# Ledger of designs, part 9: VH-VL binders against COMM domain-containing protein 3 (commd3)

Target 1, 195 residues: COMM domain-containing protein 3 (commd3), of Dictyostelium discoideum (Social amoeba) (q54qk4)
Amino acid sequence: MNLSEDVLKGIETLSDEKLINDSVFKHIIDTCFLVILKKKTESDLFDNKAVSSVDTIALKQTFSAFIVFILESMKINYDQSSISDLLEEHKLSSSRIDFISNYFKEYRVAIRKHLSVTNFHFPHIIDVNWRLDLFMKSNAVEKLNTPVYLINLTTEQEENVKGKVQFAATLDQLQDLVFKLRDAQKQIERSSIKS

## First folded at step 22 (VH-VL; from K04 with heavy chain K55R)

Design M04
Fold by OpenDDE, look of step 22:
Structure M04 (fold): chain C 195 residues (1-195), chain A 118 residues (1-118), chain B 107 residues (1-107)
Amino acid sequence: as target 1 above (195 residues)
Amino acid sequence: QMQLVQSGAEVKKPGASVKLSCKASGYTFTTYYMHWVRQAPGQRLEWMGEINPSRGRTNYNEKFKSRVTITVDKSASTAYMELSSLRSEDTAVYYCARWSFDYAFDIWGQGTLVTVSS
Amino acid sequence: NFMLTQPPSVSVSPGKTARITCRGDNIGDKNVHWYQQRPGQAPVLVMYYNSDRPSGIPERFSGSNSGNTATLTISGVEAGDEADYYCQVWDKSKDYVFGTGTKVTVL
C-alpha cells in the first residue's frame, strides 16, 4: 500500500507509548473509526481528558494520518495480515496491533459499505468557468505579480442541487492539476481493465 | 480449490503433548490468519487461538494460553497446534480454520480427533 | 460474560421454514455468522455478516440480526438441512464466541 510519508509518520506516532499513552491511543483509534462511520465528529477527539497531555497539532496529525490509513486500507480491501504487518513494520506493539485489528474486525465491512455509498454521492462537475485575474490578492497564491486564474466549478450532487467550488490558481498550479487529473484517469483505466 | 488438510487422529495419555498439522492449499497462506477451534463430543465449538502466518504472531484463548502453541511453516503452507499437559477433557475434534475478509471462518479443515485416555 | 444462547433443537417438516435463534446481549450491534455442521463433518459457513450468503449456499437460507437476537432462517427445508447450526460472533472481551448450537431435525 502506497501511503504518504506523513501518513506513515502518523502511524509511527501511534507506536510512541510515551507520547501516546494507552488511554489516548485507544481513544484515537476508537474516534477514527467512528468518525469515518459518521457516528462521531473530529471535535470528539478533544472531548476526552486523556488527550490533554498531547500536543494538539500532533494529535490532529496523528488522527488525520490514521483516518487516511483506515480509508486507504479499506479502499484496497487490505487483508488482516497485511494490516498487521504494516503496523508491525512501523513499530507498534503487539497489544496495539491487536487493538487496531479488532476494530477492523468489527468495522471493516461497515466502513467499506459506507465508502461505497459515499462514492456515489460525490458531486459531479458539470461545468467549468474561469477568468484571468491579474490583481487578485489571495493568500493562497504565493507568487506575487503572477497572473492568477479564478476557477469556478459547478457541481451537481442531486437533481437540481447545484454547488459551486471556487479557487484561484496560477498557470503552473493548473498544469499540475491537469497532470494529476490525467494520472487519475490513467489509474481508472487500468483498474477497469483489470476488473 | 481452497482447502485445509489436517493430520490424522491421535491417541495420547494424560500429561502428554500432541502436535497437529494443517496444510493449506489453493490460496496465499500468509494472507489470512489461521485459527484452531476444538469441539468436544456433543459440545459446542471452542476457539483456541490464531496465528498470522506472515510473521508468526499469535493470540490465544486465555483458557489455553499456558498449554497451547500455534506455529507455521510458511514454506510448507502448514500451520501447527501443540497442546501440552493433556487431560481427558481435551478429548475432542480439533479444527483448523481460516479467517477471511468477511470476518468469518470460511474454510475449515476436516478435523482431527484427539483422544486422551489413561 | 458474553454468551450466545441457542435453542437445543428445532424440528421442522420438509418444505416448511426453520428458524434458529441466537441470543446475546446487544448481539444486534455485532456481526453474526452461522455455521452448519452435519454429523461427522466439519462446520461449513452458511451465513456471514448477519445476512450475507457465501457462494454455493442456496437462497432459501437467510439471516437477520436485531436487538438481542440473531436468526438463521431456512425456508423450504430439505432432508439435507438436518444438521447442527452454530452462531458465532467476535467480541472484544471474549474473542471468538460460538453459540451453544441447535440441532435441526427434519421430520
Scores: ipSAE 0.473, ipTM 0.766, lowest interface PAE 1.4, mean pLDDT 89
Fold by ESMFold2, fold request of step 24:
Structure M04 (fold): chain C 195 residues (1-195), chain A 118 residues (1-118), chain B 107 residues (1-107)
Amino acid sequence: as target 1 above (195 residues)
Amino acid sequence: QMQLVQSGAEVKKPGASVKLSCKASGYTFTTYYMHWVRQAPGQRLEWMGEINPSRGRTNYNEKFKSRVTITVDKSASTAYMELSSLRSEDTAVYYCARWSFDYAFDIWGQGTLVTVSS
Amino acid sequence: NFMLTQPPSVSVSPGKTARITCRGDNIGDKNVHWYQQRPGQAPVLVMYYNSDRPSGIPERFSGSNSGNTATLTISGVEAGDEADYYCQVWDKSKDYVFGTGTKVTVL
């Protein structure tokens, strides 16, 4: 995960149960998720009964850091174990980690949908179809003997936004494409291994 | 190809224990919590517990908490579930399943039948 | 305790629409997931987060969730849709809760 030192420190502040008691902790987490969904505003963070027990600057820094954490974890496709491990490395208790995980179970898909409307997204491939085609002409001046493959990719940019990409490729071009895809797969596998 | 492959069927006497395995392949084993869910004959699915396969932390359904133990072997990408003090009502098919924050229980093992009879 | 109740069975003719209900107190505030289970087989996810369809599930499957009732709808029912269907939620107090199940019979 690509988090700055300040963001990580703000997350670790959530582990200090003397500074941030459970009531304040739950309020911070709830507000972070709901602000991203536009169901609450930053003023809701401060408009609460017990937040005066926490320094306003520390409260805002922790709130901002956790919002960045939520968004980055979703961007890099972290799931429950990866999130739990990171929070544990930054000294959050198991009960606080579980509370955060429960909010991801409730709100992660809603946040992803909300962000997809406002963010640019490249189409991704969901299906591949192909057929072999030959160009042959009877009594023609130009006769093409080289077979070509007609490739149809079915893509999806967002849920239920589908498209097609069609192209023709010779065998040599397909071999090059397969080689490049194998290289990309190896790079993805290298990046996904944690330990 | 993401899949979960479970150990074979078991026949046990009341009072015995059973330990089932679930081997994951095709995805990063330590990224997702692993779950165990059972289904008695003709009945609905019943959640038993979960484990963080990276660090081994578990949460159990209170109904099973005194008798169930979930563990992992990270190097083998394998989760285990042990159920002790077996009774006839523990006769069921036991599934492992992966939970994804994005896709719910999107990958299931094939199931392991455990029969408890005298 | 939070419970999810489904009708035990639904009979539908080929080409018609099957509606499988899942009832729970304020289930409309929860994210509902649906699984198809053919005899002797493991469950397969067919709907998640109320109305999202997994890749490979045909568009004739749809879902809704409001008030006390979530519904999985299968239009243009085919013989291959004959199976048991389970709704499921995650609940703060009960964790992962499955519905009682509905057997869909075609013809």
Scores: ipSAE 0.751, ipTM 0.896, lowest interface PAE 1.0, mean pLDDT 85
Fold by ESMFold2, last read:
Structure M04 (fold): chain C 195 residues (1-195), chain A 118 residues (1-118), chain B 107 residues (1-107)
Amino acid sequence: as target 1 above (195 residues)
Amino acid sequence: QMQLVQSGAEVKKPGASVKLSCKASGYTFTTYYMHWVRQAPGQRLEWMGEINPSRGRTNYNEKFKSRVTITVDKSASTAYMELSSLRSEDTAVYYCARWSFDYAFDIWGQGTLVTVSS
Amino acid sequence: NFMLTQPPSVSVSPGKTARITCRGDNIGDKNVHWYQQRPGQAPVLVMYYNSDRPSGIPERFSGSNSGNTATLTISGVEAGDEADYYCQVWDKSKDYVFGTGTKVTVL
């Protein structure tokens, strides 16, 4: 998972039990999950007297960081061990990790369905270009031809934002990539609902 | 293909211990909690405990807490369950199962019969 | 400790509908999962999160959950549906609770 420093600091703030007591912690987690489901809004953070002791800026920073954490974990399909390990690395107690895990058990599928309805998509490959290059080693006594393919993928992500991914591969690496992509396609077909 | 393969049947005397194994393949072992569930002949399924295979933290059903130990060998993608002080009522089929936030108990081992008799 | 109660058996004629109930206090607030177990075999997930079907489970399987009762419904019952069926929830006490089980017999 690739989270910014600000997001990780916001998550780690949830481990400070003197600043964020258990009542405040539970309120933050509950509000984060329900805001994603459009059952609550950001203003609901302040409509609870338990949070009156916490600085407004710190509260919003932590709330926003945890929203990002939930959404990123959904994008990369983290499950209980992966989530637990990351939270433990950032010093959350086992009781707080369990509380968060319980919310994923309750709301993971509901959030997945909500994100699917709102047209959430990963970047798509929409075009492929390639060029063959030959590399020769510079030696006094030998030259080696090494065929390398330069692959350009044109991608499109949310709201028609286009991107480009470029990489180099030998023939063997390209064959391995194609094999792995076909294997992944078989796994997707086996996981889909049939007839 | 995702699968869980368990060790073979065991016959034990009362008071002994048994240690069962469950080898995972076809998925990342350390992403999902592993569980042990047993079923006495003709009875319902009964949850015994769980482990985070990445860091080894366990939670046990209070009924078994004093007698059960769940462990893992990450390098072998294998979970273990040890049940001590066996009694005749511990005769059951013992299953390992994976819990997924998306699909609940979606992968089960084939089961291991443990028979406790004198 | 949260208890889930199922009828011990349900008999149904081929082509008709079997309804398997799972009773628990406020079970409608829980996510209910269902498993099919054929004799001598491991359980197989047939319904999760109340009403979602895993890949490979036919559309004639459906689920509902409200109040104190969750129901697994099998329409167009076939001989191959004869098995034991268990409901299951996760409860906030960190306890994975299975129902008492229902044997479905196709006559």
Scores: ipSAE 0.714, ipTM 0.873, lowest interface PAE 1.0, mean pLDDT 85
Fold by OpenDDE, last read:
Structure M04 (fold): chain C 195 residues (1-195), chain A 118 residues (1-118), chain B 107 residues (1-107)
Amino acid sequence: as target 1 above (195 residues)
Amino acid sequence: QMQLVQSGAEVKKPGASVKLSCKASGYTFTTYYMHWVRQAPGQRLEWMGEINPSRGRTNYNEKFKSRVTITVDKSASTAYMELSSLRSEDTAVYYCARWSFDYAFDIWGQGTLVTVSS
Amino acid sequence: NFMLTQPPSVSVSPGKTARITCRGDNIGDKNVHWYQQRPGQAPVLVMYYNSDRPSGIPERFSGSNSGNTATLTISGVEAGDEADYYCQVWDKSKDYVFGTGTKVTVL
């Protein structure tokens, strides 16, 4: 199975018993499986006092990474031995591997059923195009006579399945968006460093 | 080394305009936003505006928007700030500063004193 | 109406710990940066993204941010630490916002 470096890094974070104690570890694993099965939400991840000891961004990154791992593993019906081998390769303890393995045994059938009827993956942005429209009439623009940028995002779900997202933004809105995206990028990077 | 070097002190009369320069060196000028921040004597730092040197896009503090213009000369790796309709209250040290999304305002110019007096 | 409020001054004896607070509504959800400004000099970044320390800044400097308060902590204060300190954030409504500044005096 070919997982992204970010996902693998997230998995590796679960091997750090100092950063993620056993209580937090179990909670993360439990929450991941139950979120996939629509029994819990991401917010439930933060309802446990034990997670207060972990950086929020790192926690979210690890959580997301492990969800991807579960979904990708089940997509290809990854066997239990292979799952264990992968986790071992990323330095998880035998105890933690056993814990994860038990959850796969319990929920793999249900997850695969969900995968057959639901798309868990968001499309990826593969291209961006923009232009300035000086004369756009829109009620969504708060500032009168403010130039509006039209932005087209090309998305890809599968190799031959492309989509398009179009939106408008003022300079201020665009700047805010860019800043937030850069912030997110930085946070991801920081999470990677911390893990 | 990375640095920002600003133009020299200015003395202006009320109603006049001043244009300050900030020359960047030691890094790729167009890859970082350039900002102007001023500080009146004994007062706090006050953000004036920013420019993306790659595209020339600017954003200003509303307080100064009608009087301030920030520009760049990419070929000279230099940013400019022009402030018009000067008032005595505009007497301050003006700084240019580079914004890094990794490190915030990590590089500052040495500052330029602008004195506005009759 | 986002604003950052700092105490006007903090006095500390050499070798002791100085704590400079920066208060703002839900500032804990933002990234706070800190600048040191010695008399007659330009500001210098001393802390970024709440708790990251730039190269060259001693380990005596640390930062935290939670709730409505960010804090810059200077342990083992030295005479050279005497300066004005400013917190700073980015806000969608106010763009780049600096705190009111804190004068740290080493007694």
Scores: ipSAE 0.000, ipTM 0.537, lowest interface PAE 10.6, mean pLDDT 88

Design M04
Fold by ESMFold2, look of step 22:
Structure M04 (fold): chain C 195 residues (1-195), chain A 118 residues (1-118), chain B 107 residues (1-107)
Amino acid sequence: as target 1 above (195 residues)
Amino acid sequence: QMQLVQSGAEVKKPGASVKLSCKASGYTFTTYYMHWVRQAPGQRLEWMGEINPSRGRTNYNEKFKSRVTITVDKSASTAYMELSSLRSEDTAVYYCARWSFDYAFDIWGQGTLVTVSS
Amino acid sequence: NFMLTQPPSVSVSPGKTARITCRGDNIGDKNVHWYQQRPGQAPVLVMYYNSDRPSGIPERFSGSNSGNTATLTISGVEAGDEADYYCQVWDKSKDYVFGTGTKVTVL
């Protein structure tokens, strides 16, 4: 199975029971499967107060990584042992592996039919918007009045079917993201052959 | 030709144990969980347990948990089920079956009759 | 404990339709699979995920599942359809649960 390091890191985050407790874990898994089936939207991940205890960037990265995992495992026709072994290699507990396996038992065939009919493609980013918000949290003095940027990505899946991806970042996190994107552009340009 | 071939019939006394085998062929043994399901005469099918044949992790029906052990030999593509402390109520046909996320229990062994009598 | 209850028998004339029910609390929220078992033989999958038909199973086999009842329907019944039929679900509280079984007799 060919998963990027970022996807594998996002999967390993699901093993961190201190960061992602069982309630949050179950919500992430449920939302991932139902978003693929178009029974939920990506915003439903954040419409649950239990997830407020989790860093928003880590939450979105883990959610996105697990969706990629589901889709890739379906594409290459992995079954229960192959999926369980990969999750175990990335430190998930047997109870969490069993929970994920149960979602495949529930939704595997429905997802396969849905993808076959719709010719599913990953959304393309067609617009980016942002705004600055201020968050106040009294349980951590060093985090009081921390400015946060809310980033909105407008996507297009097919024809003119629109979607939205939203995430939040501090200034430091946004600067790091921009720097990494610029570095990736330079690496792509250096590897290209010009006539 | 995907196939599960089980060991032959067994006759046992109460208190003994039995170990049954199930050899897979025609598919990749380590990709799918293997299950054991039994059927007492005239009764419904009853799930006993499962194993990940790649890593050996098992889950058992609570009814059998203290008496059942499921194992594999990966190099022989063979699963085993051992049932200990046999009682007359354990007289049944024992099946191995493969579970697929896509097709449920799509491949079954031919069954092994175990008779427990004094 | 979660239970799947089937009628013990169904009699049907050749060419007619057999309907085999499987009752369970909120079974419509579950994926139901069906197995045919002829005397002395292993079960054979004939329907999975409520209404999907395995390769090699004729189109006269169909399935439905809603509310508290799942149904396997065999239209145009043939003598070769005479067998025991079992429904099955995976249930998060009890793992793999089989129904009580229905003997289909073709007169």
Scores: ipSAE 0.705, ipTM 0.872, lowest interface PAE 1.3, mean pLDDT 85
Fold by OpenDDE, last read:
Structure M04 (fold): chain C 195 residues (1-195), chain A 118 residues (1-118), chain B 107 residues (1-107)
Amino acid sequence: as target 1 above (195 residues)
Amino acid sequence: QMQLVQSGAEVKKPGASVKLSCKASGYTFTTYYMHWVRQAPGQRLEWMGEINPSRGRTNYNEKFKSRVTITVDKSASTAYMELSSLRSEDTAVYYCARWSFDYAFDIWGQGTLVTVSS
Amino acid sequence: NFMLTQPPSVSVSPGKTARITCRGDNIGDKNVHWYQQRPGQAPVLVMYYNSDRPSGIPERFSGSNSGNTATLTISGVEAGDEADYYCQVWDKSKDYVFGTGTKVTVL
């Protein structure tokens, strides 16, 4: 199986028992599987107090990487032995391998069923367009006669497979979004400097 | 055809050891975990342990952990189960079974009767 | 301790429907598998992941799982269906757990 370096790095991060203690490890694994199954959301990753001991960016990267690992593994119907071997190669302890293996054992079929009908790949934003709509219908905006920005995100999941995400935002909503994105950017930059 | 073929019946004295074999054919031996399950007369199936044939990693039922050893010979596509310190209560039919992520225990050996008697 | 409890026996007339239950705490949240074992033979998988049938298993066999009870249903029972049936789950505390088994007798 051809996993990206980022995914493999995420798996390796899970092997670091000092960085990722057992409680955090179990929580990450549980959350990953349940997010894929639409039982939880990414925000649930931060609901466990134990994760406070881990750098947020590292945690998110590990989470995302492992999601990809699960999805790719299930997409190709990776066998139990191969999964175990891969994890072992990336220095996970026997206990952690067993833990992950058990989750695959329990959720494999369900995940594959979901994959058959949905795409859980993380798309990339490759373009952003916007326009101002001064006359948007009231049912599309909470505030009447408020200028609304229509945002079009062009996404790419696979090479030459493009999608789009469209949403409307008031100036305030847009500012909030930009603020959050800038915050994320800063956090990522800080994490990169520390590594 | 995928199949598991086990070694023949065994008669042992209390305190002795027994080693059973399970030869796999018709599928890639190293891609599926091999399990051992036993069944005493008139009793339910009881899981004993598992092995990843690729690297020999094992997990055991705590009940048997001190007495059971599961191994594989990849070149022969054969799994083994050794049970030591045999007791009369160990009299049972022992099965090897393949576990599939998709189909649970989908392939079983024919079973091996182990009789422990004085 | 997690346990799977089955009725010791179920009697059914030919052509009728047999229902074999497997009870366990929150078993509905688990994946239940079923095995048929005829006298003197090894177990055979007849149902996996609650309701999926292996190839070669007749459509007469169906499975369900909810709450605290999983059920294997055999419609149009035939003489050849006479066997012991075992439910099975994986549990974190006990690993692979089998039910107590149900002897189905075709009258």
Scores: ipSAE 0.428, ipTM 0.747, lowest interface PAE 1.6, mean pLDDT 90
Fold by OpenDDE, fold request of step 24:
Structure M04 (fold): chain C 195 residues (1-195), chain A 118 residues (1-118), chain B 107 residues (1-107)
Amino acid sequence: as target 1 above (195 residues)
Amino acid sequence: QMQLVQSGAEVKKPGASVKLSCKASGYTFTTYYMHWVRQAPGQRLEWMGEINPSRGRTNYNEKFKSRVTITVDKSASTAYMELSSLRSEDTAVYYCARWSFDYAFDIWGQGTLVTVSS
Amino acid sequence: NFMLTQPPSVSVSPGKTARITCRGDNIGDKNVHWYQQRPGQAPVLVMYYNSDRPSGIPERFSGSNSGNTATLTISGVEAGDEADYYCQVWDKSKDYVFGTGTKVTVL
């Protein structure tokens, strides 16, 4: 199985019992599987007090890495022995290997079925367009007749398969969003340097 | 044809040990966990333990953990189960079974009767 | 303690439908597998992941799982269907768990 170094590092992070205690570990694994099955969202990863002790960036990276691992495992129909071996090679404890293995036992077929009908791969944002929608009273800024814009994000899931995400925003809201995106970018950049 | 062939019936005295074998054929032995499940007369199936044939990692039912040892010979595509300190209550048919991620216990051995009697 | 409870016996006439239940706490959230065991034989997988049939298993066999009960349904029961049937799940607390078994008798 060809996993990226980042994914493998993420998996290896799961072996660090100091960083990822057992409670957090189980929660991550559980959440990953359930997110893939669309029973939970990534936000649910943070709905556990135990995760507060873990760096948010590390947690997210580990989460993402493991998601990829699961999906890739499903894609190639990775067998239990191979999964176990891979995890062992990345220094996971026996108990954690067993835990993960058990989740695969339980959810593998369900995930396969789900993936057969749904592409879990996140779409890419490839374009942005906007138009004026209306003028609205902004409660947040106590401004009257604030112009509201309709923002369209063009997404691409597969080759030549385009989607659209729409949202409304005032200029201030949009600026805030851009700021947050930039912040995220910086965080990602920092994480990339550490890897 | 995928199959599991087990060793023959055993008669043992209390306190003795028994080692059963399960030979796999028709599939890649090292890619599927092998399990042992027993069934006492008139009783339900009882899981005993599992082994990853690739590296020999095992998990056991806590009930048997102190007495059961599961091993493999990869070269022979054979799994083994040794049960020590036998008791009369250990009288049962013992099955090896392959676990598939896709199909649960999809292949079973024919079973081996172990009789523990004084 | 997680347990799977099955009726000890189910009697059915040829051509009729047999329903074998497997009860467990929140079993509907689990994957249930079913095994057929004829007298003197090893178990045979007849249903996996609640409702999927292995190759070679007749369409007469169907499975469902919801709430606290999983059900194996055998329609058009034949003499050859006489066997013990076991449900099975994996549970975090007990690992691999088998039901108490149901003897299906074809009258």
Scores: ipSAE 0.712, ipTM 0.869, lowest interface PAE 0.8, mean pLDDT 91
Fold by ESMFold2, look of step 23:
Structure M04 (fold): chain C 195 residues (1-195), chain A 118 residues (1-118), chain B 107 residues (1-107)
Amino acid sequence: as target 1 above (195 residues)
Amino acid sequence: QMQLVQSGAEVKKPGASVKLSCKASGYTFTTYYMHWVRQAPGQRLEWMGEINPSRGRTNYNEKFKSRVTITVDKSASTAYMELSSLRSEDTAVYYCARWSFDYAFDIWGQGTLVTVSS
Amino acid sequence: NFMLTQPPSVSVSPGKTARITCRGDNIGDKNVHWYQQRPGQAPVLVMYYNSDRPSGIPERFSGSNSGNTATLTISGVEAGDEADYYCQVWDKSKDYVFGTGTKVTVL
């Protein structure tokens, strides 16, 4: 599995029981799986009193990292030992690893089926907007000015049905996304030429 | 050809221990949790416990937790289950089985009969 | 804790349809797996995640799950389908729970 260092760090944040208590942890995991199934949205992540104590950008980064983790693990067909080993390597407790494993037992096949249907109902990007935000924490130490881009994709699955995809990315993450999109485009071009 | 091959039948007296083996072949042993499930004569299947064969972490059914130990030998692609303080009600066929997130218990060993009698 | 109850037996004539039920509280919210066990043999997976059929299992096997009942359906029953059938879920209180089992007899 090739996860970026930022994604791995976002996963490791789920091991910090002082920052992410059990109630917050369970909410993040639940929301990640259900957002992929389109049963929840990213706004549901923030519509819970338990997460109000966690910095918004850190919460989004952890949430996004775990979604990437779920999807990559399915792409390469990681099973329980491989997932458990990676999570343990990044300091998650056995109880948190078991909680995540339970969600894979519940939702993994449903997510594969949903992604198959979603691919046949490919949402078209019809608008892109972005803004640069400075990430600053107010605490006992100097605030960290880390520029992140808030990306908003407006999508259309059906003529009268619009969706939103929102995520935060650093410049490095945007460059990686552009590289991955170019690779995906080349794969589509190869398939179209052969068909 | 994925398969699990178990050790042969055992006859034990009450109070003894038994250690069963389960050798995996045809797949990567350390990717999937291995489980032990037993079936007493005429009874349903009963889950006993599981192990992550890569790192050795186990979870046991509370009913057996004080008497069961599951281990692995990664170099031999073999899982073991030891049941101590045997009782006559431990007479059963014991299966190893692989759990997959995608396919549930998709591979089972042939079973090992353990008979506990005086 | 979560309990799965099955009828102890079902009799069916060759070519007819066998329906094997598995009852549990809100089992429709669970993913149900089914195993066939012939006499003296290990269980074999015949249905997983409620309605998905493993490779090599005939299309006449199908599954459903809603409310408090999951059902394995075998249409066009053959003599080779005579076996015990077990439903199974994982559940947090017991992790891996098997049903009581149903003996299918083909007359």
Scores: ipSAE 0.709, ipTM 0.874, lowest interface PAE 1.2, mean pLDDT 85

